# Ledger of designs, part 1: VH-VL binders against q20498r280to473

Scores and structures below are computed, not measured.

Target 1, 194 residues: q20498r280to473
Amino acid sequence: LELTDLYMRTGKKVPVIVEKCCASIEDQGIVTGIYRQCGIQSNIQRLRAKFDSGAEPDLHEFGQRDIYSVSSLLKQYFRQLPNPLFTYQAYPKLIEAFEKEDSLSEKVESLRFSLETMPEAHYRTAKFLMEHLTRLCKSKSLTDMTSKNLAIVWSPNLFRPPPTLNGADTHLLSGLNVHTAICDFFIENSESLF
Below, numbering starts at 1 at the first letter of every chain, in headers, positions and changes, except where a header shows other numbers; Kabat numbers aren't used for antibody chains.
ipSAE, averaged over its two directions, is called F for ESMFold2-Fast, E for ESMFold2 and O for OpenDDE. V2 adds 0.75 times the mean of E and O to 0.25 times the DockQ between the complexes of E and O.
Where letters were taken out, [cut] stands.

## First folded at step 4 (VH-VL; framework fv_tafolecimab)

Design g4
Fold by ESMFold2-Fast, scan of step 4:
Structure g4 (fold): chain C 194 residues (1-194), chain A 120 residues (1-120), chain B 106 residues (1-106)
Amino acid sequence: as target 1 above (194 residues)
Amino acid sequence: QLQLQESGPGLVKPSETLSLTCTVSGGSISSSDYYWSWIRQPPGKGLEWIGEIDYSGYTYYNPSLKSRVTISVDTSKNQFSLKLSSVTAADTAVYYCARDDYYLYYFDYWGQGTLVTVSS
Amino acid sequence: EIVLTQSPATLSLSPGERATLSCRASQSVSSYLAWYQQKPGQAPRLLIYDASNRATGIPARFSGSGSGTDFTLTISSLEPEDFAVYYCQQRYNWPTFGGGTKVEIK
């Protein structure tokens, strides 16, 4: 389901799958290469199907045995959203705000304004995820995952251009670079942006 | 000692539904620690995983068989069952039920197998 | 689906000889590969899991190795009871099995 549709059905602004996966990873995921290392596909599919059916599996024991499948599940969930986390609608505003401003304070102000125009469920879920990633960065000496490393693995799951302009990816290389840069900025400045 | 035992008709006519039941003894099917699978083997051929079910009734099926397969669980009888619709001669096989651990995902306990022949 | 290719299809050896069985995956399955032994009229028996770990009760002459796409089951010195069909199985995606290798007496 799209995030707003899920919010309307459950009354929860952040999806249970996002909440539970992030909690499991903060509890059990201070390990080398978190979010970079791949999980086991069969485990990911089993967990995803349980969440999709409305079940709320307890990830504590699972995370102790296979945290990489939990982190892979979370990335897959965001990648497969019909409207990306940062929305097709907000995409051009976010790119412009990031590229236009040179000073940190002006960039934060412009991005904050653009983020606040997103639907409630998208804003709240983005806030939740970015704050989660900011907390993980405090453990970078143990995980070997800096904000830049996290942005490299996360940005493809969070940003994609609107399906317009002949459906072709006319900005593949520049889009990939700017998505990573924006994501890195969001992780480093999540408390100022949300 | 955990034991799994398949039961059901050994002959099924083409186009009909194949139905088998696995009875679990010496352990509980209602445990959240395990998945319960059906695996088949045509005579003289290799093994094919059909699908699995857990204690809550969640199922996951082999994509190549998904449109024809239904697996169900009856925790009160400690049983789980397979229904395979629209059978053809290609569905002639020994059918096994098996257990896999939620965290191991290897088939550590198997039934003895039951031959199902699809023939008129 | 992940396809597992076992070779050779048939391996004809004498007791006391070393058997080496190959399993190749169409894509990386990391270390999530198991080996089973099946004797005529019996259900498969788990031998090796996670590429190299022996299951409970499995003799030391059985060993597994490999990772990614290339896996090997080795029986260091064949006993009479080892003449059977061997299957590999991956758990990286939904379970799939190889076509089997029959180890038979020459």
Scores: ipSAE 0.007, ipTM 0.543, lowest interface PAE 10.6, mean pLDDT 87

